VHH binders against q9y6x5. Designs and how they scored, part 119

Target 1, 379 residues: q9y6x5
Amino acid sequence: LPPKLLLVSFDGFRADYLKNYEFPHLQNFIKEGVLVEHVKNVFITKTFPNHYSIVTGLYEESHGIVANSMYDAVTKKHFSDSNDKDPFWWNEAVPIWVTNQLQENRSSAAAMWPGTDVPIHDTISSYFMNYNSSVSFEERLNNITMWLNNSNPPVTFATLYWEEPDASGHKYGPEDKENMSRVLKKIDDLIGDLVQRLKMLGLWENLNVIITSDHGMTQCSQDRLINLDSCIDHSYYTLIDLSPVAAILPKINRTEVYNKLKNCSPHMNVYLKEDIPNRFYYQHNDRIQPIILVADEGWTIVLNESSQKLGDHGYDNSLPSMHPFLAAHGPAFHKGYKHSTINIVDIYPMMCHILGLKPHPNNGTFGHTKCLLVDQWCI
Short names: E, the ipSAE of ESMFold2; O, the ipSAE of OpenDDE; V2, 0.75 times the mean of E and O plus 0.25 times the DockQ between their complexes.

## First folded at step 3 (VHH)

Design u7 (framework vhh_7uia_1)
Fold by ESMFold2-Fast, scan of step 3:
Order: structure tokens, then C-alpha cells, then sequence
Structure u7 (fold): chain B 379 residues (1-379), chain A 121 residues (1-121)
């Protein structure tokens, strides 16, 4: 029987939530598996970019999903996260479900993971759900477990995405212990339901399960706003993305726009594209705009208005508040092993190894994850 | 000391309604799955319904779907089973049970003493 892998994402699950709240079901999962305490995600620390990095092993500049809102200056196309199914945006990389189907004549299944309802290189997941946030976790889980049992050729790679705790993190902020405690207990219950369903169906002992996330969350405030309209008039530029990373397309001389922005606020950094820090790996793509503004942690860029967001993400990927975690269980993984840190791009080559797939060229390093795996030497 | 105490049982006519309550003490209610399990005279234990610690996930045995409703009041540390359209085959001792790891009866680690429900025909 070929190895099987279920990849689960809880959007916006900040790594240090594990230390500040109790997760009895997740802790039981970890006890017989592995935990990576911090996953260093890619910049910008947003949902679509990081979910695509997990399944491609590439930095955003390489896979082409460089933000949740994008503009391609060459083709003059616009991307938004609302129902954008144009393959153009996704075709700069090959995600693992495509590799799984094309290399090994195996099936892939998907419940809402970003990109899985899009034909990429003329290939779509064998079983999938069109994205709809109103569909319950239970319905997503029922479909995934059905597809894992009732497939021919066999489903060897499956994905499951859930919008929490990100939605509540934005609404309440991560420092709202009362509301976040309630939300995180619900997520732990969903993890318990997942494990119990897999045990009931006889899948648990032979299935590799990864539980991870794309980014964390930081506290925002009405006292920490950067009003872009006080810096520069709208007639000077087109705004492609706003906060906390603003993507600026100049309508006039780029140097003039830069000079109006560069000293406007002590709480944001203003970069010409070629001056973006190398450590971000965020330069070499036509969808990255000529001027990028990066707000300091907890600061929100606004257009002469207040912000209702009490939590946000997208900030510098060196910030621990932006880091998710990774937990895994199954025949490929050691039991009771704790690891400090990996890069989010390292997940892809690890998953390819578990599934017996040849990875496409990627930015991950297999050596960073080998200590998690039973078939590898860890010295 | 861990304790689960069921109340609300009694004699009722077919088509009637009862509300069972289970008051728990000695543990944090909202950290566990809670369930109702019944045993008719001379028969094996039959799982009836489970609710997750958050209240977000609820399961029912097929024979009670649409007739019974499970719910929790975390402030009162109490699990409820609202029973309607009762049938003679619902006659049983009803037990409150808890589990740390899932909704299924295989994982229930603490049980109450039970409360008798009799549906007279």
C-alpha cells in the first residue's frame, strides 16, 4: 500500500498559543508524534502566499503568489483572494498535489486548501471542494475521510483547511484571552474530532497527519495607525495592497513617490524594490511592485480612516508573533520528538520524501526536517 | 474527587417529554467530551449522544435523531438531554459519561450512577 499523507491547516495559529492555552487533544497527538515549536514562514506573512509556499517549497518571489492582492505589470491582470480561479496566478510553480497525480498515477483530495480548486498546469486535485467559508469543518472532514477510503486510483495526498483561529484573531486580537480561549478550545475539539474519526475508520495507524498553519497574529490598536493619505496624494500612485505591507505602483516618477513616503512615519520602512532586504526573498517577480511599505509590528496602514482590526499579520517573518507551529503523527514520524525551528519551505521536500515523490526544484532543505523522520539518521 | 450526577428521570407516557441533567464536579467541564449512554433491562449499553467540549460538534444515535437534543451550560457545569416524542423502547437507565479524547464510548473514562427513564405503554 503506498504511503498516505493528510495535511491540515488551521489559519493564523500563532505558535505561542500552545504555551498560553491548554490543548488536551493536540497535546495527546504530539505525545505520540513530533512537534516543531516554530515554523519560520515566508514574507509576506499572509494566507495565500504561505499556503502556496507549504505545498511548493518556494519563496513567494519564485511561486508567484506574492500577496493576497496582486497586480502583474506585464499582463495588466489583477488578483484578489475572492474567487480568483485564473490559472495564470498559480502556474509559476507546481504544487505537491499536481506532482502526486502526474509522477505516480495517484489521486489527491482537497477540502478548501488555497489553489486546490484551480487547474494548475492543466491539473486539478482528483477530488476537491470549491472554496466556500460557510462549509463546516465536519463536512470537510467527512469528504476527506470518504475520499481517503473510496478512491481508485488511491488517494495518497489529502489537504484540509480551516479559517480559524485567523478570523477571530483579526476580530478580537490575540491578547483577548477570554475570546481567544473560547476559539482555541473549539479548534482543539476539532482536532479531537479529526483523530477520533480517523481511528473509527481504521485510518489512524497507517496515515501520516501533519497539523500546521501559515502564520501567527499580532495585536493592533487604534493608537497605532499610519495614515497614508497624510504622506502622499492618491493622484501620484495606484495602491495594489494596503496593510501591513503596502504595494505602491507610481503614476509619476518613482523617486518622487519614494521621497514623499520615506520619512512620513517612524513606524514603517519604505523600500524601492531593489532595496528590499535580501532576507525576505521578496524581489524577483513582476508582481512585486516598484515601492513596498512595511509597517512595524502592530501598526496598521490606513487611508484617512480608522481600522476595526484588533489583530493582523503580514509583518516581518523574523517576528515570533508571525510564526506558526507544525505537529505530525504517523508511521513516517518519530514519537515524542520535539524540534525547535524549521523554515516553512522545508515542509514540501519532507512531504515529497514521505510520499516517495521526486520534488521539483525548491527553496527547502530536506536536512532541516530529517530528524522528524524514522527512516533518516539524525546526528 | 471526580463526580457525575444525573437527575430528571421518571415515568412518562408514550409521546411525552423529559429533560435529563448531569451536574459534574472535580474537573473542568469544558475540557472534555460529554455523552449520554443508556441501558435497557437485560440489554447492553447503547450510546445515545455526545457533545464536544466547545459545544461545536454534536453526534446522535440514529434512533433518537430529531427527538432528542443534547446541550451544555458551562457556567452551571451541567450537561442536558432534552427528550421528546418518547417511545417504550426509550425505557432505560441513562448515564452521563465523559471522555478526554473523543465522542466514541470506547474512550469514556468516568460515568455517573444513572437515572431511570420509564416510558409506560
Amino acid sequence: as target 1 above (379 residues)
Amino acid sequence: QLQLVETGGGLVKPGGSLRLSCVVSGFTFSDYYMAWVRQAPGKELEWVSSISSSGSTIYYEDSVKGRFTISTDNAKNTLYLQMSSLKPEDTAVYYCARSEYGWDSLYFDYWGQGTQVTVSS
Scores: ipSAE 0.000, ipTM 0.105, lowest interface PAE 22.5, mean pLDDT 88

Design u8 (framework vhh_7uia_1)
Fold by ESMFold2-Fast, scan of step 3:
Structure u8 (fold): chain B 379 residues (1-379), chain A 120 residues (1-120)
Amino acid sequence: as target 1 above (379 residues)
Amino acid sequence: QLQLVETGGGLVKPGGSLRLSCVVSGRTFSTYAMAWVRQAPGKELEWVSSISRSGGSTYYEDSVKGRFTISTDNAKNTLYLQMSSLKPEDTAVYYCAAKEYSWDTGYDYWGQGTQVTVSS
């Protein structure tokens, strides 16, 4: 029978939550599986970009989902809504579910993973749910397990996305131990439900399951605001994205806009597109604007107003607070193995290997994940 | 904090039209992603329509596409939903909702809702 993989994301699950809170169900999953303690995500450390990097193995400049809000100056198209289903935004890469359906006579299933309700290169996930945040975890799980068990051609790749703990991380901040403890306990209970459902249906022993996330979370404050209106007038630029990475499209000479911004705050770095640090791999795409502002950890960029967020992400991907984890269990994975760090782009070639797919050219390195796998020799 | 006040709901016959308005105060209107979300009796919240920060892109739930039009007036800090060819199935409390750019937070700000009833 072909190998099967279920990829689960809990949005905004900061890696060090595992150190500071009790997760009995997740710990039981890890005991008979593998744990990667830190996953170094791609810049910018936001939901849509990192979820697409997981399934393509590409940096944002290469896959084209460069932010949660984007503008393409060549086509004059704007992406700022989670319900934008124009394939134009997603067509710069080939996600794994498309490869799975095209290389093999196999099906893919999706419960809310970003991009799965969009036809990409004229191919949509065989079974999918249109994005709707009101749909319960249980309904998503019921659909995924039904499709995994009752499909022809067989579903060999399935995805499941959940919005927590990101929503609560933004609302309460990651340092609110009382509220975050309650939220994280609920997530651990959902992991318990997932494992129990797979066991009940006879799927557990033969299914590879990856539990991961797209980014972490850092504490914000009304005492750490950068007011752009104190630096530059609105008539000088169009704002494409604001915080913590601002995307600036100049209406006047780019150098003049840059000069007004460059010394505005000691807690913000201002880059001309060609001067963006190479380590970010965030430069070579038309959707990356001529000037990018990057706030320091915990600082929020605003337009003469307060921010309601007590937690945020999008910051420098070298920050441990921005890092998620990866846990996995199944016939492809060792039992009881811990690994320190991988890059988020490494997940894609590992998943291709597990499924027997030829990966598209990507930025991941299979060698970084081989020690997790039973069919590989670890040096 | 951001404050949203909806008006324009009421009783209308099938095939009729209504225009809902949402007046936004307290913060910069044009920096938020704005939406209309409805809740019919005994149902969960259902997204109806969204508009981009620039007003250049609009999105609709399939059952309302071609019948409803979302728009903004930045000078009045007002979000509109023009509803035409109304059906009994459109009966719901309609909420104006706003969020920061990030899809991650869902909708952070909600109005009190306005009742739309489509009946004879």
Scores: ipSAE 0.000, ipTM 0.206, lowest interface PAE 17.1, mean pLDDT 88

Design u9 (framework vhh_5j56_2)
Fold by ESMFold2-Fast, scan of step 3:
Structure u9 (fold): chain B 379 residues (1-379), chain A 127 residues (1-127)
Amino acid sequence: as target 1 above (379 residues)
Amino acid sequence: QVQLVESGGGLVQPGGSLRLSCVASEFSGFTLDYYAIGWFRQAPGKEREGLSSISSSGGSYTSYSDSVKGRFTISRDNAKNTVYLQMNSLKPEDTAVYYCAADYWGESRTPSEYDYWGQGTQVTVSS
């Protein structure tokens, strides 16, 4: 049988939730599979950028989805998370479902994964659902499992995206144990439902399943605000993205805008584009603005107002609070193996290997994930 | 509270063998099946060092420090809720208090990564 892979994302699932809360269903999944305790995501640690990095193996500067809100200086186009259907934004990379459909003449299926309802290089996921947050996990799971069993050409790559625990992490903050315990228990139950459904349909023993996330979450506070209006007047710049990474497009001299911002708050770093730290791999793309502000963990950049968010992400990718985990089960994976850390860009070449696809050039290193795989020699 | 208990230590001559056991004190809901187990030792006046670890599920993945690789073997018997350290070709330098420790999420030979510790069992290798 040709190898099959289901990639599942629970948005905003901070890695250390696994140690602070009980997950009986996820623990049973891990017991007979593999766990990567921390996945070092790409900067900025936001939903659209990291979901696209998972399926392309590229840093944001290379795949072009550099934020949830973007401006392209060359074409003068604007991108928002509510207006993400223009293929222009997604065409700087080739995601795995496109490669799967073009190299092997196989089908792909998608339930809400970012980018799967967009034609990319004139190729859209064979089966997909238009993004709608009101659609239940059960309906997404029903469609994915139906497509995995009943497709010609066969579905060999499938994706499933769920908005929690990110939405609740923003609303309550990750330190709200009562509310987060309730939310995370529901997610564990959904993992139980997923495994049960795959077993009932005879898919479980022969399907590779990856459960992962795009980023973590950190606690924010009304006591940790950076008021950008106290630094600089609105007439001097166009704001492309605000918090916790602000993207500034100057309307006057860039150096003048930089000088007004650079010493305004001890709780943010201000970078000219060429001075952005090399370790972020966040510099070489026209959609990265001339000045970037990076707030310290737990600090929120605001425009003379309060923030409603008690939790947020987007911060420095070296912060453990920003890291998700990866768990996997299936014929390609060892049983009972734990690994400490991989890079989020390493997931793509590993998935290509499992599916027998030739990966497009990417920033991942296959060697980092080979210890997870039964057909590889681990050093 | 989770309580780990080591046993099987004692006095042995150089070149001899000992098998250490690590068991969890049984209470509602706790089994070693959910935990990676590491073995550590500490000699007087020295820091605690990691020797070996075994994965939480199935025991299919093990690791060893260079000082004990080829001489020590870690194994688990999930039916008995026990992890073993088989120590062969013992040397005077192996004299130490031996500890087992449990980590819910995986395995490591780094002491700071383990959540639950036993009280230790003395191993003395002397003529």
Scores: ipSAE 0.000, ipTM 0.115, lowest interface PAE 21.4, mean pLDDT 87

## First folded at step 5 (VHH)

Design v1 (framework vhh_8dlx_2; at its last look DockQ between E and O 0.32; V2 from the best seeds 0.00; counts 0 for: pae O 5.1 > 2)
Fold by OpenDDE, look of step 5:
Structure v1 (fold): chain B 379 residues (1-379), chain A 120 residues (1-120)
Amino acid sequence: as target 1 above (379 residues)
Amino acid sequence: EVQLVESGGGVVQPGRSLRLSCAASGFTFSRYGMHWVRQAPGKGLEWIGNINHGGSTYYNPSLKSLVTISRDDSTNTLYLQMNSLRAEDTAIYYCARDYWGESRTLFDYWGKGTLVTVSS
């Protein structure tokens, strides 16, 4: 029987939550599997880009989902979380569920993972749920596990997505121990439900399960705001994305716009597209706007309207606060093994290996995850 | 300051229609999706539906045939048209602003609600 893999994402699960809060169910999961304590995600550290990086092994400039909000100047198309269904945005890469779906005697399933309800390269998962935030985790879990158990051809790769603790992190801030404890307890309970469901169905021993996230969360404050309106007139540019990485489309001369912004705040770096640091791998795509603004950790870029967020993400991907974790369990993984760090793009070649898929060209390094796998030599 | 003010509630007989309004202020209304939710006595919050900033609507499948959501960005007003009201539709109705949580939608601001009582 072909290996099976379930990829689960809890959005915005900051890596150090594991150190600061209690997770009985997740810890049990980890105890019987593996943990990567920190996953260095891709810049920008946002939901759509990073989820697509997980399943493609590509940096944002390569897979083309460069933000949660995008604009293509040629086609005049817009991308957002409420407008993400156009294959145009996704077709610059081939996600793993498509690769898997095209294999003989295999099918893919998805519960609201970004991009899974869009035909990419004219292929869509045999089983998927249209995104609806109102659908409970239980319902998503029930569908996924049903498909894993009863599908023909068999589902060998499945994705499951949940919006917490990201939403709550934004609302309360990651340093709100009272509220975040409550939220994270719920997350742990959901993990418990997941494990229990898998055991009940007899899937637990044979199913590989990865639990991960796309990014972390940093504490924000009303005392740390960067008001662009104080630096430049709104009529001089179009805002494609706002904070903490603003994407600026100039309506006047780019240099003039840049000059108005370059000294706007000591807590914000302003880059022309060609000057974006190479370490971000965030340059070689037409969907990246001519000017980007990158706020320092914990700073929020605002316009006239103040931000109400107490937590945010999207910052420099080298910041620990931006990093998620990865835990895994199943036949492919060791038991009781902990690893310090990997890159988020490394997950893709690992998943391909587990599933016996030939990976598309990617930016991941299989060597970074070898120690997690029972069939690999670890030095 | 963000403000949402629901209106149009009251006592109505079964089978009748009712239109609720939500007046928004303190933010750029046209940039935000809006939601309607309700809470019946002794029950939890129930999502009714939403309209995104682009005008697309989504509804609770259980209520889809009974409700229509619309918006007027020129007046910063959200509407909920309810038809064929039933006793079980008795609830406090709230409008809520869609909060962009960087991943998916959440509610960040709520009105005080307007009471709808469906009674013979």
Scores: ipSAE 0.028, ipTM 0.397, lowest interface PAE 5.1, mean pLDDT 93
Fold by ESMFold2, look of step 5:
Parts: sequence; C-alpha cells; structure tokens
Structure v1 (fold): chain B 379 residues (1-379), chain A 120 residues (1-120)
Amino acid sequence: as target 1 above (379 residues)
Amino acid sequence: EVQLVESGGGVVQPGRSLRLSCAASGFTFSRYGMHWVRQAPGKGLEWIGNINHGGSTYYNPSLKSLVTISRDDSTNTLYLQMNSLRAEDTAIYYCARDYWGESRTLFDYWGKGTLVTVSS
C-alpha cells in the first residue's frame, strides 16, 4: 500500500518570482501544503545536472552529469542536449524511478524529465514519453494522470517536466516585468489545470505532489560580455562548454593556458581543477575539465560576438538568483507550513521516505526536510 | 550581425528529393553546431537533427532514414538532404545555431525559414 508521488519541474523557476509576481493557483496549492522558499541547488546551476541531482540526491561530481555539455577523456565520448541518450553518461548513479520500479508491484511513469527516456542500468521508466518539446503540457499531464490511474502494476512514482519559465527567462531576462508576467501567468494557469485535473480524476487527496525547479535565472546584458577570443588563441585549447562556466581542455601546457586566462577579465574566476572551491563539490569526476572559467553573475562568456540571451543560469550556487523553490501538497505533507531553505540534494531522501524506499548512498540530509512531513518529529 | 538564410524550398512532387541550404554569416561558422527544425501547418516545432562543429550528426529517430545533414565550413553552409518526400513533410524548414550547452528548443539564432510543399 505505498503512497504515490508526482514530481513536477517547471524549468528555471527562480524562487523570488513567488514574491514578485501573482500566482493565485500556486498560492492556493501552497496554502494547503508546504513551501520551501529557497532551494540551494548544485554547482553548476544548469538543467541536466540539477534535474539529476534531484532524483539521485548526489552532487554533480558523484552522479556524473556535470554540465549540459561534456567530454569524457577516457572514452572520448561527447554529451549534449541533442546527444543525451547514451546510458554511459547516466550510469554513475541510480535515479529514484529505477529504484522504485524494481520494487515488487510498483512501476514508474515519466513525462519528459531529463534521463527518463534512457535505459539507466538497463532500466527505463515503466511508462515514459520520449523527449519532444513540441508536446503540450496538457498532453504530458493527460499521459501522467492516465498512468497514475490505470496502470498494473500501479504507478507509485511519476515525473512531469515543463520547459518554462526557463526558455522565456533566457529570451527576455527576469527583469522584463511585462513579458515575464505574461509567461508566469501562463505557468500559474498550467498549475491550476494540474490541480483541477487531479481533483477531477479523484487523485488529489491521496497523491503527494511536489512542484519544484532546477535553478533560477539572472539578468544578462550586452554590456557584460567576456570575450574569450581576446584573451587566448583558440588553437591552444578545446572548448567543452562556454557560459557561464566554461570548460577548457588545454592542447598545450596547462599552466601556460591558465596564465593566458587568469587576467582575462576581473569578472571571471579561473580555476585549475584542483583549485576549484571545495564548497562547490565539483572536482572529483573525470568529466570536469582541467580548467574552468566561472563568470560573475550576469556576465556572459562569448567568442567575439554578442548574445541573444538576456537571461542565463549556471553561476555560483550561493547566488539567490540561481535558487528555485519547492512546494508540496498531499497526505505526507503538513498544511500551511513554510520552511526557509533546503539543499536540492535533500529532496531525494525525502522522496525515498515518502515512497518507503531505501535510499542509495547520497549527499542529502533527511533532517533538513523532516519538518515538512506529518509523520516526523519536528520538535 | 549573425544571419542564417535558408533556401531551396518550393513545391515538389511526392517521392522526389530536395536539398535545402542555410547560408551563415556574421560568426565563425566552424565553431558552432547547427540544427534543422521544421513546423508543419498548424503544428508545433519538430526537431530534425543537428551537426556539431566536428561534423558528427544526430537525428530525430522518426526522421533518421529520410534525411541527411551536412556542412561545408569553407562556404559557411549547412545542408539538409531530404529523400522520398511525402505530403506529411510539408512544412517551413528552419536552420538554427546551437549555442553551447543549451536546450535543443532554445537556439540563439534562427533563420526565417523556407517553405517546402509536397503535392501533386
């Protein structure tokens, strides 16, 4: 008789949007559930890494999805958002949907969450949609609710991913109140549709629902560019990832490449891999390149050109602009409780607890989330 | 100024082949991955595939046997070869620039598109 859980991500939903914009539907969801006002995500604050951290409870160095663009020096394989299907990249960790559906009389369902259309450890989500950005939120929701209601063995864990407000945040920037108000209203309407659909199907009172995100968004500008080509000749290195955390694989002596870059801009920190700050937990994986460049908030590393993006993410995970929120509703959760902050890796052990799963070794701390749960002593 | 200009569209009979071109200017073409995307009448965008800066290609599984993407870095030109065209291939075809580690749905520069109509 295990409880059921639906995990929903709206990509790039910056935590302070909740205070700065109107969300009548989301606020009703929160009023009858719980809110974590800030979720401290993992460095690099990018989409693939943070979505995998949510479902594994691991830092990026431990789960191996260290960026949206990667190179593995041992196998010479490349990873990108258009080349993300090789299980090789995902197999350094076990995501919760794999653990869940390996239990007797359980299955997992997925609508577009990163990695759910990949056979990780030879196991793919029991019901899933192949990633296709043209599929509407309504269709994703219809599939998820159909699977939650009608599957044998029953679906006890489901995921649902939506690309907004990340896409619009990149296009307009978070400071564009007119466009972001319109975008965020549409997202609130989708949350309203989600809740209404769950109520209509009789799922609402007995399904645990988490609504969260992977990262926030910061304002960029053509006045805040770092021209990498003005500091170093492109023949000296292979570029693995560009902005705001560049991943540099030297073709010549590493110290020589470092020295050419270290004074490139006062708005960029240049790290040898061994010198990456320990607080990032971003060092101990072969996919992390020998040199990384970390732009200051709102700065963009470019190759002698302008950028069409007015918002970006990927920056230092201590920045409040990089932090999403978490809201949850359901029988496992208190009603009307607000919590200030958790780490994004804490979500995994909480989800395992709700589902009655033994978590794999992870970086999360269950104690950080226990006050959200009705069955825990929070005193 | 970054520009992407598609050409080679038009009306074509079912079963025929068609090659689309995308002329790129205003950036170092050889350093970027490039994509083809299409939009059928009344439908959303459909990703066709990409070719990275090293020449490796990746395709939408539903289209893989029907299309070939290539590039010529000496002329800054991206190509889409389409074979055995069907009525369902009627769409506006766009080229787009991959901007380093972003989602397939978020490219920083797009062409204006070229219309392909498959009819007899």
Scores: ipSAE 0.335, ipTM 0.719, lowest interface PAE 3.9, mean pLDDT 91
ESMFold2 (binder alone), look of step 5: mean pLDDT 83; pTM 0.840

Design v2 (framework vhh_8dlx_2; at its last look DockQ between E and O 0.35; V2 from the best seeds 0.00; counts 0 for: pae O 7.2 > 2)
Fold by OpenDDE, look of step 5:
Formats: sequence, structure tokens, C-alpha cells
Structure v2 (fold): chain B 379 residues (1-379), chain A 120 residues (1-120)
Amino acid sequence: as target 1 above (379 residues)
Amino acid sequence: EVQLVESGGGVVQPGRSLRLSCAASGFTFSRYGMHWVRQAPGKGLEWIGNINHGGSTYYNPSLKSLVTISRDDSTNTLYLQMNSLRAEDTAIYYCARDYWGESRTFFDYWGKGTLVTVSS
């Protein structure tokens, strides 16, 4: 049988949640599979960029989804979570479901993974759900598992996306033990449902399953605010993205805008586009605005309107609070193996290997995941 | 200060239509999605629908045929048009501001609500 892979994302699942909360279902999943404790995601540490990095193996500057909110100065187009259906934004890369589906006797399926309801390179998954946050996990799971089980040609790659614990992390903050315990328990229960469903359908033993996330969550506070209005008049720039990484499009001379912002706060770094640190791999794309502001961990960039977020993400991708985890189970993976760290872009070449796909050029390193795989030598 | 004030509620007969309004202030209305939610007596909150900052609307499938949501950004007003009202539509209706949660919609500010009573 051709290898099959289900990629599952729980948005905003901070890696250290595994240490601080109980996950009986997920732990069982891990016990019978593998765990990567920390996944270093890509800068900025936001939903759309990182999900696309997972399935392309590319840094944001390369795949072109550089934020959840984007602006292209040439076409005057805008990208947002409510306006993400234009292939223009996605076509700078080829996601794995496209690669997979173009193979003989293979199909791809998707349940609301970012970009999966958009024709990319004139290709859309044979089976997909239009994004709708109101659709239950159960319904998404039912569709995915049905497609995995009954499709012709067979679905060999599928994605499943869920919005928690991200939303709750924003609302409650990751340090709210009471509320987050409830939320994370629910997530664990969903994992239990997933496993049970797969077992019931006879898919469990032969299906490779990856459970991961795009980013973590850091605690925010009303005491840690950076008010841009105190530094610069709003009329001098257009805000493309706000916090914790603000994308600034100057309406006046860029240097003037920069000078007004560079000392705005000791808890915020201000970069001209050309001065963005190389380690971010966040420079070589026209969709990155002329000036970016990067708040320190736990600080929130605000305008006159106050933010009520108690948790946020998007910060420096070197921060542990921004890191998700990766767990996997299936015939391709070892049992009971734990690994410390990989890069999020490393997932792509691993998935390609599992599926027998030739990967597109990418930034991942297959060597980083070799120890997870039963058919590879581990150094 | 963010304020949401619902209006237009009252007692109506079954089969009638009603339009509710929500006046928003204290924030840049045009930048936010808005939601309508209701709570019937003795029941939990029920999501009715929303309109995003771009004007796209989404509805509860159970109510889609009965409701229309619109907005006027020039007046910072959200609307809920309800048609063919039934007794089961009796509830307090709330407008709520969309919380910037990136992936899933929830609410950070609510109005005080307006009572709609559908009775013969």
C-alpha cells in the first residue's frame, strides 16, 4: 500500500504545555510514536506563515506568506484571514498537497489547513473544506477520515486544522492555569477522538499521523504596552500589521518615519527592511514592508485603542514560548523516541520522504529528522 | 472606551420582521468584524452571524434564511434584519466586537443587549 500521511495542526499549541499540563491521549500517542519537544518555527511566528512553511519547507521570505496581514504595493492587493483566497499570495511556492496530488494514483485532502481552499498553481486538493471556523472538529475529522478511507484515487496526504488552543491562549493567556487546563483537556480529548476514529476505521496501523502546531503563546499584560501614537502621527504611515511585529508602510520619507520610531520604546526593535537580522530569513520579499517593528517577548504594540489580549504570538522565533511541538505515529516512525529540537521547515522534507515524493527546493534539512524514521540511520 | 449599544428590540407578533441596530463607539469600527448573538430565556448563547471588516457575512445555518447582517461604517452601525419571527426567536440580542484572534472568532466587547419578544 502506498504510504499515507495525515498532518494535524492544533493552532498555538505551545511546546511546554506538554510539561505543564496533562495529556493522557496525546501522551499515549507519543508513547507509541515519536516526540520532538521543540520545533523552531519561522519568523514571524504567525499562523499563515508557519503553516505554509510546514508544507513547503520554506522560510517566509521564500514562500511569500510573510504575515497574516499583507500588502503588495505593486498590485495594491491585501491579504488577511478574511481575504486569503487569491492565488497571487500562495503561488510563490508549491505546497506538498499539490505535489502529492500531481502524482499518479494519489489524491490530497484537506480540512481547513491554511491555503488548502485556494487553487495554488492551478491545483486544489481533490477533497477539501472551505474554511469555516464554525465547523466542528468532529465534522472535519469525519470528512478527513472518510476521504482517507474511501477515495479513488486514494488520498495519500491529508491535512487537518483546528484553531485551539490559540484562540483561548489569546483570550486567557498561557499562564491562566484554570482556563488553559480546560482548553487543553479538550484538545487532548480531540486527539483521543482522532485516534479512536482511526482505529475504528482500521487506519491506525498503516496511517502516518503527525500532530504539530504553528507557534506557541506568550503572556501579555496591560502593563507591557508600546503605544506607537506616542512616537509618530498615524498620518505618517500605513499599518499593514500591528503586533507583536508591526509592518510599517511610510506615507512620508522612510527615514523620517524610522527616526520617529527607532527610539519609541526600549522594548521594541525597529528595523529598516535591509537591516532585518539575517537569522530571521525575513528580508528578501517585496511583501515585507519598508519598516518592521519587533516587540520584545510579552510586549504589545498598540495604537490608541487598547488591546485586551492576554496572550500573543509572532515574536522572535528563537523564544521558547513561540515554539510548538511535533508528535508522530505510524509505520514510518519509531516508537517511544524523543527528540529535542528541529526546525519547522524540516518537516517538509521528512513528509516528502515518507510519501515518496521528490521535494521541491526547500530550506529544510532531512538530516534533522532522520532519527524519527525507522528506515533511516540515526547519528 | 469601547461601547456597543443595541436598539430596536420590543414586542412583535409572529411572522413580523424586525431590524435591530448596534451603535458602536470608542474604536475604529471599520477595522473590526462584528457579530450578533442571542440568548433565549433559560438557554445558552447562540451565535447568529457576523460581518467581517470587508463586508462578508457568515450566518448560523439554522438562522441563515431568517436573518441578514449589514453594517454602515460611516455611521458606525451594525444591523440585524430578522424576518418571519417565531416565538422561539424570543431572546436578548447582543452585538459583539470580533476579537483579533487570528484563527477563530470570539468576542471581546458586548453590548448590553436588546430584548426581542415574539408573542401573539
Scores: ipSAE 0.019, ipTM 0.365, lowest interface PAE 7.2, mean pLDDT 93
Fold by ESMFold2, look of step 5:
Structure v2 (fold): chain B 379 residues (1-379), chain A 120 residues (1-120)
Amino acid sequence: as target 1 above (379 residues)
Amino acid sequence: EVQLVESGGGVVQPGRSLRLSCAASGFTFSRYGMHWVRQAPGKGLEWIGNINHGGSTYYNPSLKSLVTISRDDSTNTLYLQMNSLRAEDTAIYYCARDYWGESRTFFDYWGKGTLVTVSS
């Protein structure tokens, strides 16, 4: 039978949590598999863009999910993480579950991964859950394992998404050792439950499992606010996204809006779209607004008030605080191997290789992940 | 300075309707999306829906035929209309301020909540 793969994301799991907190279950998973200590994600380091980059191998400008909040000027459509069901937003790329289930004798399953409850190119995951944050991890896992065991054609690719530690990271900040220790212990227990359930159902030996995340988290503070209303009257622009990368659609001459913003704070870079650094690969999509504001790490752009957010992400993707990890276990992977870094876009061609799928054109480099795989020469 | 205060909770018979209010102060209400979230006894938080600054509404698919969210920017008030209430709708109901693309995991300001008890 074809190889099987389960892709798991714990949202906002910063790579160095592994060093700073105890994870007996995850560390045992890693010991029996592989670890990539840092995954360099894509800019902006937000949830929807990075989850779509994992499953498409594309930069955000290429797959079209360029933020958690977007505006398309031609159609006048708005996107948010509460308004994400229109296939229009997703159709600039083909995610791996679509490619997978179009193969003979294959289907795909999904529990809450962004986009899996949307019919992308008129194709929705063969088995899926509509997004609902109230559904427990246990119920998500039960559905995924049921589909992996009992589907015809068989499920060969499955995804599972969980909202922590991102939610707690925003609430407490990554530097709150007491609260984050409690949260991260709960997550490690969920990983233990995952492995135990896979073993009890006879899936563990023949299922490849990737545990990863979309981004990290940095500490914020009430001392590090950028008050946007102090720099520019809100009547001069439409705000599409706020922090830490603000998306500004001018209502007046763009140069006039830029000039009002460029000296707003020494802790914020202001870019005309054409001046966005090339290393971000964040320029060539109409959904990227004419002006973006990029706050320095740990700084929050606010309108005219304080924020109760103590942790955030979305910053420059070169920052180690924005990087997740990747761990994997299964017949495709070595045991006890640690790798320093890959790019998040490299995960897609690796997954295609494991599943025997021809990847669509993408920005990943298969060679970056060869050392993780037992069937590849690591050189 | 930012405050959100829910009201309109109480004991309600099954099958009845109820309208909750959320009074907002300390910020420019009309510039923010707003959400309703509930927590049943012993359960996790359940997202009900939101209304953005432009007045568009989006709902939890499990609830969308049962609830209506509206806003009055002239009075800085958010509303939740609930119809055909059932015992499982018993919960503390919170309003929360949208913070730009984080609504799956975090809202930056919450109300204190108002209890709704659906009891025969």
Scores: ipSAE 0.581, ipTM 0.841, lowest interface PAE 2.3, mean pLDDT 93
ESMFold2 (binder alone), look of step 5: mean pLDDT 82; pTM 0.835

